VH-VL binders against q9h9l3. Designs and how they scored, part 223

Target 1, 176 residues: q9h9l3
Amino acid sequence: PRKMVAIDCEMVGTGPKGHVSSLARCSIVNYNGDVLYDEYILPPCHIVDYRTRWSGIRKQHMVNATPFKIARGQILKILTGKIVVGHAIHNDFKALQYFHPKSLTRDTSHIPPLNRKADCPENATMSLKHLTKKLLNRDIQVGKSGHSSVEDAQATMELYKLVEVEWEEHLARNPP
Below, E stands for the ipSAE of ESMFold2; O stands for the ipSAE of OpenDDE; V2 stands for 0.75 times the mean of E and O plus 0.25 times the DockQ between their complexes.

## First folded at step 12 (VH-VL)

Design Ga1 (framework fv_fezakinumab; at its last look DockQ between E and O 0.73; V2 from the best seeds 0.00; counts 0 for: pae E 5.7 > 2)
Fold by ESMFold2, look of step 14:
Structure Ga1 (fold): chain C 176 residues (1-176), chain A 120 residues (1-120), chain B 111 residues (1-111)
Amino acid sequence: as target 1 above (176 residues)
Amino acid sequence: QVQLVQSGAEVKKPGASVKVSCKASGYTFTDYYMHWVRQAPGQGLEWVGWIDPDSGGTFYAQKFEGRVTMTRDTSISTAYMELSRLRSDDTAVYYCARGDYSYGYEFDLWGRGTLVTVSS
Amino acid sequence: QAVLTQPPSVSGAPGQRVTISCTGSSSNIGAGYDVHWYQQLPGTAPKLLIYDNSNRPSGVPDRFSGSKSGTSASLAITGLQAEDEADYYCQSYDYSLEAWVFGGGTQLTVL
């Protein structure tokens, strides 16, 4: 459980009126930001709304996308036994239909020391875009072409590194 | 008042189906998975599967795949479990239980259980 | 055979300490998945007793405690009382089975 990865997912709309969020891309990076996994994923249900403005997913991405069941197996094999970092990571795990151990999960949207570094209230839920701008002096999720899950996963890992020593020590004293 | 209210006991013949209901109140029904767990008389707890009330997505323990169907009606905050092709070893109390959908694993709220008896 | 192994029974006198073990494997507790404990009084539904290895829900006395180490977990009950006579189940998640898994249950008898 010393190995650490960061994950980010993009979702499309399925189900009635496209209201169900289904996994359509997943990116995983290692501690150094190297890409371990980056695949477009074909949901098992009909895509009603690609949500391209936010997801960056287009119809052509689905042509050779990995079927959800196969992609899920590949992703879970990478995550097993590792500390997994994400931003509002419960949404990513929900889209994967997966439960990662709480003690091995790090959610940059809920780390008080990270908020403090950004001059934000410690218990506020902050967006990845805002934290990245404040703490890394970077603009992510720029333009109208949607988010990049690789870029977002890399930013998430870099944000966690800013508080890693303090937060890991806190968690060792206060197991979640 | 947070609670899960289950339908009443049922007696079924082998080969029939049973559908158990579980009505949630006092919390946002779609924010949690609903799990089903059964307990044969004098036996331990056995996980059957879950439904995500938000999406309607389901996941079943391998033992029940092909015989169980979980559904929900979000307009009345009610989850359902239907078990088909009943046999005598399906006689059990069937519980619904609320669980965290993200990465929590505890079942912090349980229904009182529905006894399903399969008898010739 | 239950995925998590518990002793089928334990006993203790009032006021004493009793411990209930829960042994898993590398695909569940050993993979870092949390352990939860349930108390089931006769004729009732299970009730959450300990969650995330060691946390007590509101209303559970501090004489109940839990811990996890390696592939195993433990529930300790101190100051044993007559009303503690019940069945106790541990629970975790197993990634290879893709399932919530329970121990076989432990019947606690207060002597």
Scores: ipSAE 0.159, ipTM 0.723, lowest interface PAE 5.7, mean pLDDT 90
Fold by OpenDDE, look of step 12:
Structure Ga1 (fold): chain C 176 residues (1-176), chain A 120 residues (1-120), chain B 111 residues (1-111)
Amino acid sequence: as target 1 above (176 residues)
Amino acid sequence: QVQLVQSGAEVKKPGASVKVSCKASGYTFTDYYMHWVRQAPGQGLEWVGWIDPDSGGTFYAQKFEGRVTMTRDTSISTAYMELSRLRSDDTAVYYCARGDYSYGYEFDLWGRGTLVTVSS
Amino acid sequence: QAVLTQPPSVSGAPGQRVTISCTGSSSNIGAGYDVHWYQQLPGTAPKLLIYDNSNRPSGVPDRFSGSKSGTSASLAITGLQAEDEADYYCQSYDYSLEAWVFGGGTQLTVL
């Protein structure tokens, strides 16, 4: 069986008025929640908005940040060939300019059994924070200091593990 | 209706540059990648690269790196592909094609193509 | 030449079943990337025919079907009709090349 990892990325605002979301941090954890990768990343364009309240990114984090191209290479090396778990993961892949096989992707924002377990509508898009609180009784993304991509990645993996057996069976019968 | 309208045919000399445009309509321009694919006469399809109209980010096939530049103007929902230092083997029909990045990767919408002829 | 391998040509009589193979490798189809198929009528742009291995877009008849197994994919056309005469291309993504890749194309002739 393929190895499984969970990914979460933090974005900053670049481009005119900071409306472009650029990768500024990426965290990857294994099945057990061990951190495999956690780096601040320097976008190729000037940062206009650090979005600190949400991203947790500050200017000081960019001083020794890994250039995007280098970081991308490191990240892709980890992701390639693995089942990748994430929440609204298409945003992470987009930020990485990366295409992961759909058959090897697990998006916890689009897993009906997970929503059902959380007493949410199966076809609704629930936040990672909400699902984590409801199913893991854990508070994430609290305060005004910004998110921790490591915590988010770990939470995402733990959530997926709750429905892994059921969902993997479903996918086997109904490939995406 | 949903469509991609491309600029007209071009005739260029070797060493020159060509810029092809692709105007999108009928959908949100920034919700899809815009791919460029070319086809030499009597040959198959060859992927050139893509641009993210939302961010302006680009990714080119290695073969074209350094010679191709993809841009977009979101105000008019138009994508551009410029190919420089043209050679005779660049003669082809160039297509723009819409591609999803989230739920699928297929190219579900194509322009009619723009013939670029490179000859001395 | 082309990263994905297709037969250069196939032919069939009206009403018959034909299949077009698409052979990839461990870095594309075998890596789990989906296969898409395009139909290109003479003098026209390619049209999406099959996406995600076996799904048909609206307007595509059910006599067209796709499948994927291992490092290969296949397009099947049943009840062959004269208007099916065209070039057919398979497409996938290759992570080693970081590129979208096409088959060499298959010319389908209806006899």
Scores: ipSAE 0.923, ipTM 0.953, lowest interface PAE 0.5, mean pLDDT 96
ESMFold2, look of step 12: ipSAE 0.008; ipTM 0.600
ESMFold2 (binder alone), look of step 12: mean pLDDT 94; pTM 0.955
ESMFold2 (binder alone), look of step 14: mean pLDDT 94; pTM 0.955
OpenDDE, look of step 14: ipSAE 0.896; ipTM 0.939

Design Ga10 (framework fv_fezakinumab; at its last fold request DockQ between E and O 0.65; V2 from the best seeds 0.00; counts 0 for: pae E 8.6 > 2)
Fold by OpenDDE, fold request of step 15:
Structure Ga10 (fold): chain C 176 residues (1-176), chain A 120 residues (1-120), chain B 111 residues (1-111)
Amino acid sequence: as target 1 above (176 residues)
Amino acid sequence: QVQLVQSGAEVKKPGASVKVSCKASGYTFTDYYMHWVRQAPGQGLEWVGWIDPDSGGTFYAQKFEGRVTMTRDTSISTAYMELSRLRSDDTAVYYCARGDYTYGYEFDLWGRGTLVTVSS
Amino acid sequence: QAVLTQPPSVSGAPGQRVTISCTGSSSNIGAGYDVHWYQQLPGTAPKLLIYDNSNRPSGVPDRFSGSKSGTSASLAITGLQAEDEADYYCQSYDYSLEAWVFGGGTQLTVL
């Protein structure tokens, strides 16, 4: 079977009014939750809003942050050829200006069996925080310090593992 | 009606620049990437690059890097492609095409194309 | 030269079945990227014909079908009609080139 990794990204606001979501941190973990990548990333444009409460990103994190172009290359090297698990992962890929094969993508925000297991409507979009609490009995994204992309990526992987067998079988029968 | 309306044909000299426009209507302009694809006379399709109308982010084919500039004006749902230092082999019909990134990647909506002729 | 390889031309009589192959590599089709197909009628812009290997957009007859296996894809047209005379292009993404790539196109002639 293909190697599997989970990804989570944190975004800051750029553009004239800070409405553009730009990649500022990316974390990638392997199947076991080991961190393969965790870097602060410097957007190509000036940061207008750090969105610290949610992103956990502060100005000090950008001092030695990896330039986007370099970080992107590093990240893509890790993702290429792997099954990539994420939550609302299209946002991460968009921020990376990256296209991952749909057949190798696993979005935990769109896995009906996962929602079912959490006693949620199968077609609903549940938050990572909610699913993690419900299924893993763990609190993530707690406090006002912002998200931890490593923690979120690990949680995402653990959630997926709960339904991996069923979902992979489903996908095998019904390729996207 | 969901459509992409492109600007008219252009005739340019080598070394000049051309800017083609593509106005979107009938859908949310910022929900899709706008791709540009060209087709030389009697030839196949060649991808030039894309712009994210939401962020303004762009990604160009290596072949055109440094020579193409894609922009957008969200207020009028219009994408622009500017190609500079034109050569005769840039003569082609240039298409804008809508591309999904959330549910798929296919180009599901195309403009009618803009002929750009580069000749001495 | 196009990254994806298509036969330059195919032909068939009305009512016949024709297939158009699209051969890629391990960095595009073989990497798991989906294949899309476009139909380009003479003097017109391309139109999406098949997306995600085998899905038909609304309005596309079911006599058009697509498949993908390994590093290649195929477009099949059954019950060939005169109106099917057009150029057909396959499309995918190549991660090594970081580019959307097309086949060279196949001209379908209805005899």
Scores: ipSAE 0.936, ipTM 0.960, lowest interface PAE 0.5, mean pLDDT 96
Fold by ESMFold2, look of step 12:
Structure Ga10 (fold): chain C 176 residues (1-176), chain A 120 residues (1-120), chain B 111 residues (1-111)
Amino acid sequence: as target 1 above (176 residues)
Amino acid sequence: QVQLVQSGAEVKKPGASVKVSCKASGYTFTDYYMHWVRQAPGQGLEWVGWIDPDSGGTFYAQKFEGRVTMTRDTSISTAYMELSRLRSDDTAVYYCARGDYTYGYEFDLWGRGTLVTVSS
Amino acid sequence: QAVLTQPPSVSGAPGQRVTISCTGSSSNIGAGYDVHWYQQLPGTAPKLLIYDNSNRPSGVPDRFSGSKSGTSASLAITGLQAEDEADYYCQSYDYSLEAWVFGGGTQLTVL
């Protein structure tokens, strides 16, 4: 039996004008939505823009944050060998400087059956907030206090479960 | 139209450094990783490392850690690889190759290579 | 030596079918990472031939095909032609090395 986890990350701005997205929080949940990992992460370079309105990251979160290299090692140990579910998940992997097997990757922003259930165009890239509202009757990412990566990872897993049987069968017949 | 154009051949002495350039055209330079791969005469392909042109982040094969530096200039869509403390076994053709990061991870576009010869 | 193992050479007559094996381990192909294949004609840069185990880029004839199973991959060439004489490399990612890894290469000779 292959284990499945969901991941979500929050980024801060680094580099010139704060345009580079660097990992500042990562949350991983199991199939049942239990939190396996949730840490604030200190980027290896200077934070220019905390992006707090969207990221929820503040200076105080960085005081005891796990250094990126250490956190990356912890996260990769959890992800290795598992089916990893995320939303626009390539951004999370890029922030981790990590390459996960395509055959073990599930991206809820690009699952046609999931879009169909939400009465959305099948080939459109749909936001997590929209899909979660339509299909789970839940509001996430509310207000100006920023996103919760735990909440977002849990929502992502719940969305995948809605199409898991159909999509896993599709992937078995059409290997990536 | 889509291409990677590399700098010309170099002849270096042991202990010197070399800096190879790779100019991208016909696509958005910052949307793909740039990989460097070398091939010694009569031998196979060896991965050196990658740079993310968007962030400037790099990752090097362990064999090259401490001797290689990859940089880029996004204003001219150019990636660079500098290899220092050259040895005779660094003699090789050095390729830049564009890597799809999002879905496939394949190297779908290659430069023609830059021959670096290290001899005394 | 090479993280991925390929036969050093294979040969076949025109019109025949040949296969080139690529054997990895549990930290690369066996972990689920895709295999890509490159053709390198003499004196030229490698060219993508097969990606994601079995997909052909535009312009690659359908007599080239790829497959992956367990810790191994295979490139098959049917209807062998003289122009297929080249070196062939498999490639994957190894999570333990955190590196892109190539096979040692296979020299194809058309008899």
Scores: ipSAE 0.656, ipTM 0.884, lowest interface PAE 1.8, mean pLDDT 92
ESMFold2 (binder alone), look of step 12: mean pLDDT 94; pTM 0.957
OpenDDE, look of step 12: ipSAE 0.929; ipTM 0.957
ESMFold2, look of step 14: ipSAE 0.007; ipTM 0.501
ESMFold2 (binder alone), look of step 14: mean pLDDT 94; pTM 0.954
OpenDDE, look of step 14: ipSAE 0.909; ipTM 0.945
ESMFold2, fold request of step 15: ipSAE 0.008, 0.008, 0.006; ipTM 0.621, 0.505, 0.524
ESMFold2 (binder alone), fold request of step 15: mean pLDDT 95, 95, 93; pTM 0.957, 0.960, 0.954
OpenDDE, fold request of step 15: ipSAE 0.936, 0.936; ipTM 0.960, 0.960

Design Ga11 (framework fv_fezakinumab; at its last look DockQ between E and O 0.78; V2 from the best seeds 0.00; counts 0 for: pae E 6.4 > 2)
Fold by OpenDDE, look of step 12:
Structure Ga11 (fold): chain C 176 residues (1-176), chain A 120 residues (1-120), chain B 111 residues (1-111)
Amino acid sequence: as target 1 above (176 residues)
Amino acid sequence: QVQLVQSGAEVKKPGASVKVSCKASGYTFTDYYMHWVRQAPGQGLEWVGWIDPDSGGTFYAQKFEGRVTMTRDTSISTAYMELSRLRSDDTAVYYCARGDYSWGYEFDLWGRGTLVTVSS
Amino acid sequence: QAVLTQPPSVSGAPGQRVTISCTGSSSNIGAGYDVHWYQQLPGTAPKLLIYDNSNRPSGVPDRFSGSKSGTSASLAITGLQAEDEADYYCQSYDYSLEAWVFGGGTQLTVL
């Protein structure tokens, strides 16, 4: 069986009016929740909006941030060949300008059994925060200090583990 | 209707540059990557690169890095591909093609192609 | 030269079944990336024929089918018709090249 990792990224605003989402932090954890990667990343373009209240990113974090191209290489090296778990993970891959095989991707925002377990509509898109509170009885993304991508990645992995057996069987019968 | 309309045929000399346009209609321009694929006469398909119309971000095939520039104008839902330092082996039909960035990586919509001829 | 390998040509009589193979490697099809197929009629742009290994877009007859196994994929055409005469290309993604890759194309002739 392939190794499994969970990923979560934080974005800042670049471009005109800061509407472009650019990668500014990436965290990757293994199946047990151990941190494999956690780096602040310097976008190639000037940051217009740090989106601190959501991203947790501050200007001081960019002082020694890893340049995007370098960080991307490091991240891809970790992800390649693995089952990658994330929440709304298409945003993370997009920010990385990266394409992961669909068969090796697990998006916790699109797992009906997970929603069912949380007493949510199976085809609804629920937030990571909501699912984490409901199923893990844990509060994440609290306060005004912004999100922790490590915490979010760990929560994502734990959520997936709740439905892993059922979902993996489903995928085996119905490959994406 | 959903379609991609490309600019007309081009004839260029070696060393010159060419800029091909691709106007999207019938869908949200920024929801899909715009890929560029070329096909030399009597040959197969070759991927050149993509642009994210939303962010303006680009990614080029290594072969074309340094010679190709992809841009977009969201106000008119148009993507552009410029290829510089043209050579005879750049002669090809250049296609723009729509591709999803999330679950559907396939190119489900194609322009009719733009013939670029490079000749002395 | 193409990253994915296809037979240069295949032929069949009307009503027959033909198959077109697409052979990749561990860095593309074998890495789990899906295979897509395109039909290119003479003098026209490619058209999506099969996506995600075996799915048909709307308007594509069910006599077209795709499959994937290991490092290879296959396009099958049953009930061959004259209008099927075209070039067919498989496509995938190669993570080592960080590029979308195509097969060399297969010319299908209907006898």
Scores: ipSAE 0.907, ipTM 0.944, lowest interface PAE 0.5, mean pLDDT 95
Fold by ESMFold2, look of step 12:
Structure Ga11 (fold): chain C 176 residues (1-176), chain A 120 residues (1-120), chain B 111 residues (1-111)
Amino acid sequence: as target 1 above (176 residues)
Amino acid sequence: QVQLVQSGAEVKKPGASVKVSCKASGYTFTDYYMHWVRQAPGQGLEWVGWIDPDSGGTFYAQKFEGRVTMTRDTSISTAYMELSRLRSDDTAVYYCARGDYSWGYEFDLWGRGTLVTVSS
Amino acid sequence: QAVLTQPPSVSGAPGQRVTISCTGSSSNIGAGYDVHWYQQLPGTAPKLLIYDNSNRPSGVPDRFSGSKSGTSASLAITGLQAEDEADYYCQSYDYSLEAWVFGGGTQLTVL
């Protein structure tokens, strides 16, 4: 079987009014949830808003952070040739300035069988927090200290495993 | 109307620089990447690079690293490509093309092109 | 040298079927990246003709079709018409080059 990884990223605000989302942390886990990559990443632009309440990123994390260009190269080497699982994963790829093959991408925010298991409308876009609570009986993204991209990537992989057999078979019958 | 409107033709000497503009209208400029693609006379298409209008992030084809700069002004929905140290083999039509923000590998909207002629 | 290989020219009579091949490698089409096709009429900008291997944008006739297999793709044009005389380019992404890559182009002549 083709190797599978899950990714999650945390972003900070750059650009005018801090409205631009720039990559500041990325975590990648393998199928078993083991951490393959977890680095704080220094955006190439000035950070206007750390967004710490959601991102968990603080100024101290940036002191020794890996510069974006270097981190991106490391991350892309891990992702290349693999099935990549994420949640609303288009945001992660956008932050990476990267385009993964559609046929090798799995987005847990848009999997109808997963929504069905959560007793949600099959066409709804469901949050990672909601799906994790309902299907894994686990609270993630707790409190105001920000998200953990390791925790979120691990949860994303666990969620995908719940529907992996059904969804991979569906994709094989209906190639993207 | 969804369109990309490019600046007019340019004639340059070797060693000069050129800056081409591409104004987007009819869609949200920051929702899509802007690519630049060139076509030398009688030749095929060659990708130059892209800019993400939202972040201002850029990525250039290796051939152009060090001589191309892509910028944008989101207040007027305009992307720019500047090519420096021009050579005669930079003579081409330069197109801007819109690519999807999340999954875009196709270019679904093209400008009419800007002819840049480099001659002494 | 184009990263994707296309025949430099093809020809056909009105009403006939023609195909245009696009051959890539393991770092582009073979890696699972989709193939897109563009039509460039004389003196005009390229226009998206086929995206994601086989999908037609609105307004493209269904006599244009695309397919992908292994490291190669194909554009088929049935019911060939005089106005189909144009250059055709395939395009994909190459992860090794980190670049959008085009075929060298195929000049279609309607006899």
Scores: ipSAE 0.116, ipTM 0.714, lowest interface PAE 6.4, mean pLDDT 90
ESMFold2 (binder alone), look of step 12: mean pLDDT 93; pTM 0.950

Design Ga12 (framework fv_fezakinumab; at its last look DockQ between E and O 0.85; V2 from the best seeds 0.00; counts 0 for: pae E 5.3 > 2)
Fold by ESMFold2, look of step 12:
Structure Ga12 (fold): chain C 176 residues (1-176), chain A 120 residues (1-120), chain B 111 residues (1-111)
Amino acid sequence: as target 1 above (176 residues)
Amino acid sequence: QVQLVQSGAEVKKPGASVKVSCKASGYTFTDYYMHWVRQAPGQGLEWVGWIDPDSGGTFYAQKFEGRVTMTRDTSISTAYMELSRLRSDDTAVYYCARGDYSFGYEFDLWGRGTLVTVSS
Amino acid sequence: QAVLTQPPSVSGAPGQRVTISCTGSSSNIGAGYDVHWYQQLPGTAPKLLIYDNSNRPSGVPDRFSGSKSGTSASLAITGLQAEDEADYYCQSYDFSLEAWVFGGGTQLTVL
C-alpha cells in the first residue's frame, strides 16, 4: 500500500500592502503523527505582514529560515508518490507552486462522511478547528499566538483516519 | 462573455524581444492560473510556463528559463509573456490558456493565439 | 521527443468509430496525473474536449469519450462526422520535468 502523509503550511503577507500569501512554514507528518519535516521558510520576496496572530510566524523565525526554492525541493521529495492529506489542501499546494495527483490527494475540508460525523452539512467546507473540536474533542489554534503547522498536520491526519476505510473504498469505486 | 483576447501578430529580428498580451474578460482574473503554450508552424503544442495572477508567482519550463518573463496587471485583467534573445526557431503561435486555480491541470479557455515571426 | 506518444494519424469513414491512444510513463500518467484532450480545428486555437480522463465540458457531444489505465489513455470518437476532422492532443503533468506535457498530436482524417 502507498505511504500516507499529512501536510500543513503557514503563510505570511508579501507584495503590495502584504496581501499576497507566501509560504513561511511547512510541516509534514507520517500516518502515526511523527514529524517528517518542519521548517521555517524564507519567501523569495520581502515580507510585509508576518500575520503572526494567525500564522505564528515572527521575524526571529526568518533569521535562519530555509530559502523557498531549497525548502520546496525538500518538501516535494517527501510528497512524491505518496497519498497526501491536508485541509483545504489546494492552498498548501498553491503556496508550494506544486500540483499533486488528484488520485493521491485527500482533503479533509471536502469529505462528506467526515462532515456527517461532525453533524455538519455534507457539502459544507468546514474549518480544521471546527472539525477537530467536534470529532477529536481537541482545541487547536488557541489564542492569538498563531497556528502550529505541526499541530494542524497531526490533527488533519487524525481526522482522516476517522473516515479512511470508507473514503478509500469510495475513491476505489469512483476514481477521480 | 468569457474570453481571452491576445495582442496582434509580431515580426521580430533575431536577438530582439517580444511581449505578447492576453486580456481576460467575463471571469475573475485572479482566480485562475494563466498558462502560455506555443505551436511552431506545422508542429505540436509546447508548454512555456504559468503565472498566478493573484500572487504574481511564475514557473517556467526549463527550456525557456532565462529567456521568458511572465507578468500581469490585475487592474486591467491582463497577462503578459515576454520572450527575449529571439531565434528563428521561436517562430510560433503563442497562446494564453486559463487553468483552474485549485488544480491547474486542464486548460479550459484559450486565446486565439499571437503569431510571432522571427526573421532576419 | 514528445513526452506522451500518440499515433501521428488516424482515419475513419463517417459513422465509424476511431480511437486515439496516448502513452505516457511512470512520471506522468503512471504517477496518477489526469489526462486531458484538446481538439484543434485547422487555423484555430485548441479547445478542451475531455478533462480529468473522461469528463466532457458543456457542449461536447457524448460520442466523444475518454479513459485512462496504467500509463496510457484513450480518446474514442463514435458516429464519426466530417466536422471531427482535426488534430487531437492529449495532455498531462510530468513530475520529473515539473511541466505540463502534450502528446505529439494525432491528425484525424474523415474519409
Scores: ipSAE 0.220, ipTM 0.750, lowest interface PAE 5.3, mean pLDDT 90
Fold by OpenDDE, look of step 12:
Structure Ga12 (fold): chain C 176 residues (1-176), chain A 120 residues (1-120), chain B 111 residues (1-111)
Amino acid sequence: as target 1 above (176 residues)
Amino acid sequence: QVQLVQSGAEVKKPGASVKVSCKASGYTFTDYYMHWVRQAPGQGLEWVGWIDPDSGGTFYAQKFEGRVTMTRDTSISTAYMELSRLRSDDTAVYYCARGDYSFGYEFDLWGRGTLVTVSS
Amino acid sequence: QAVLTQPPSVSGAPGQRVTISCTGSSSNIGAGYDVHWYQQLPGTAPKLLIYDNSNRPSGVPDRFSGSKSGTSASLAITGLQAEDEADYYCQSYDFSLEAWVFGGGTQLTVL
């Protein structure tokens, strides 16, 4: 069986008016929630909006941040060959300019059994915060200091574990 | 209708540059990557690179790194591919093709291609 | 040389079944990346024929089918028709090359 990791990324705003989402932090945890990677990342373009309230990223975090190209290499090395769990994970992969096999991707924002367990519509897109509260009775992304990508990655992994058996069986019968 | 309309054929000398355009219509331009694929006469398909029309981010095949530049103008839903320092073996039909980045990666829409001929 | 290996040509009579193989490696098909197939009629741009190994886009007849196993994929055409005469390309992604890769193409001749 393949190893499983969970990923969560924080983005800052670059480009005109800061509308471009650029990777500024990436956290990866293993099946047990142990941190495998957690780095601030320096985007290749000038940061216009740190989006601190949501991202938790501040200017001081960019002082010794890892250049994007270097960070990307480190991250891809970890992800390659793994089952990667994330929430709305296409955004993370997009920010990484990376393509992960669909068969090895688990997006907790698109797992009907997970929504069902949370008494949500199966085909709805629920937030990580909502699912975490409903299913884990845990509050994440609280306060005004911004998100913790480590916390979010851990929550994502724990959520997936709740439906892992059922979902993996489903995927085996119905490959994406 | 959903389509990609490419610029016309080009004839260039070795060492020159060529810029091919690809105008998208019928869909949200920024929701898909725009890939570029070329095909030399009588040969197979070769991926050149992609651009994210939303961010402007690009990723090129190593073979073309340093010679290719992909850009986009979102105001007119148009992608551009510029290839510099042209050589005879750059002679090919160049295609733009949209590709999803979330639900699938296939190239589900193609332009009709632009013939670029490089000759002395 | 193409990263994915296809037979240069295949042929069949009308009504017959033909199969086109696409052989990859552990860094692309074997790594779990899906295989897509394209049909290219003479003098035209490629057209998506099969996506995600075995799915048909709208408008593609069920005579066309795709499968994937291990490091290889296969395109099957049943009830071969004259209009099926074309070049067929498989496609996947190679994480080692960080590139989208194509097969060398297979010319299908309908006898």
Scores: ipSAE 0.921, ipTM 0.952, lowest interface PAE 0.5, mean pLDDT 96
ESMFold2 (binder alone), look of step 12: mean pLDDT 94; pTM 0.956

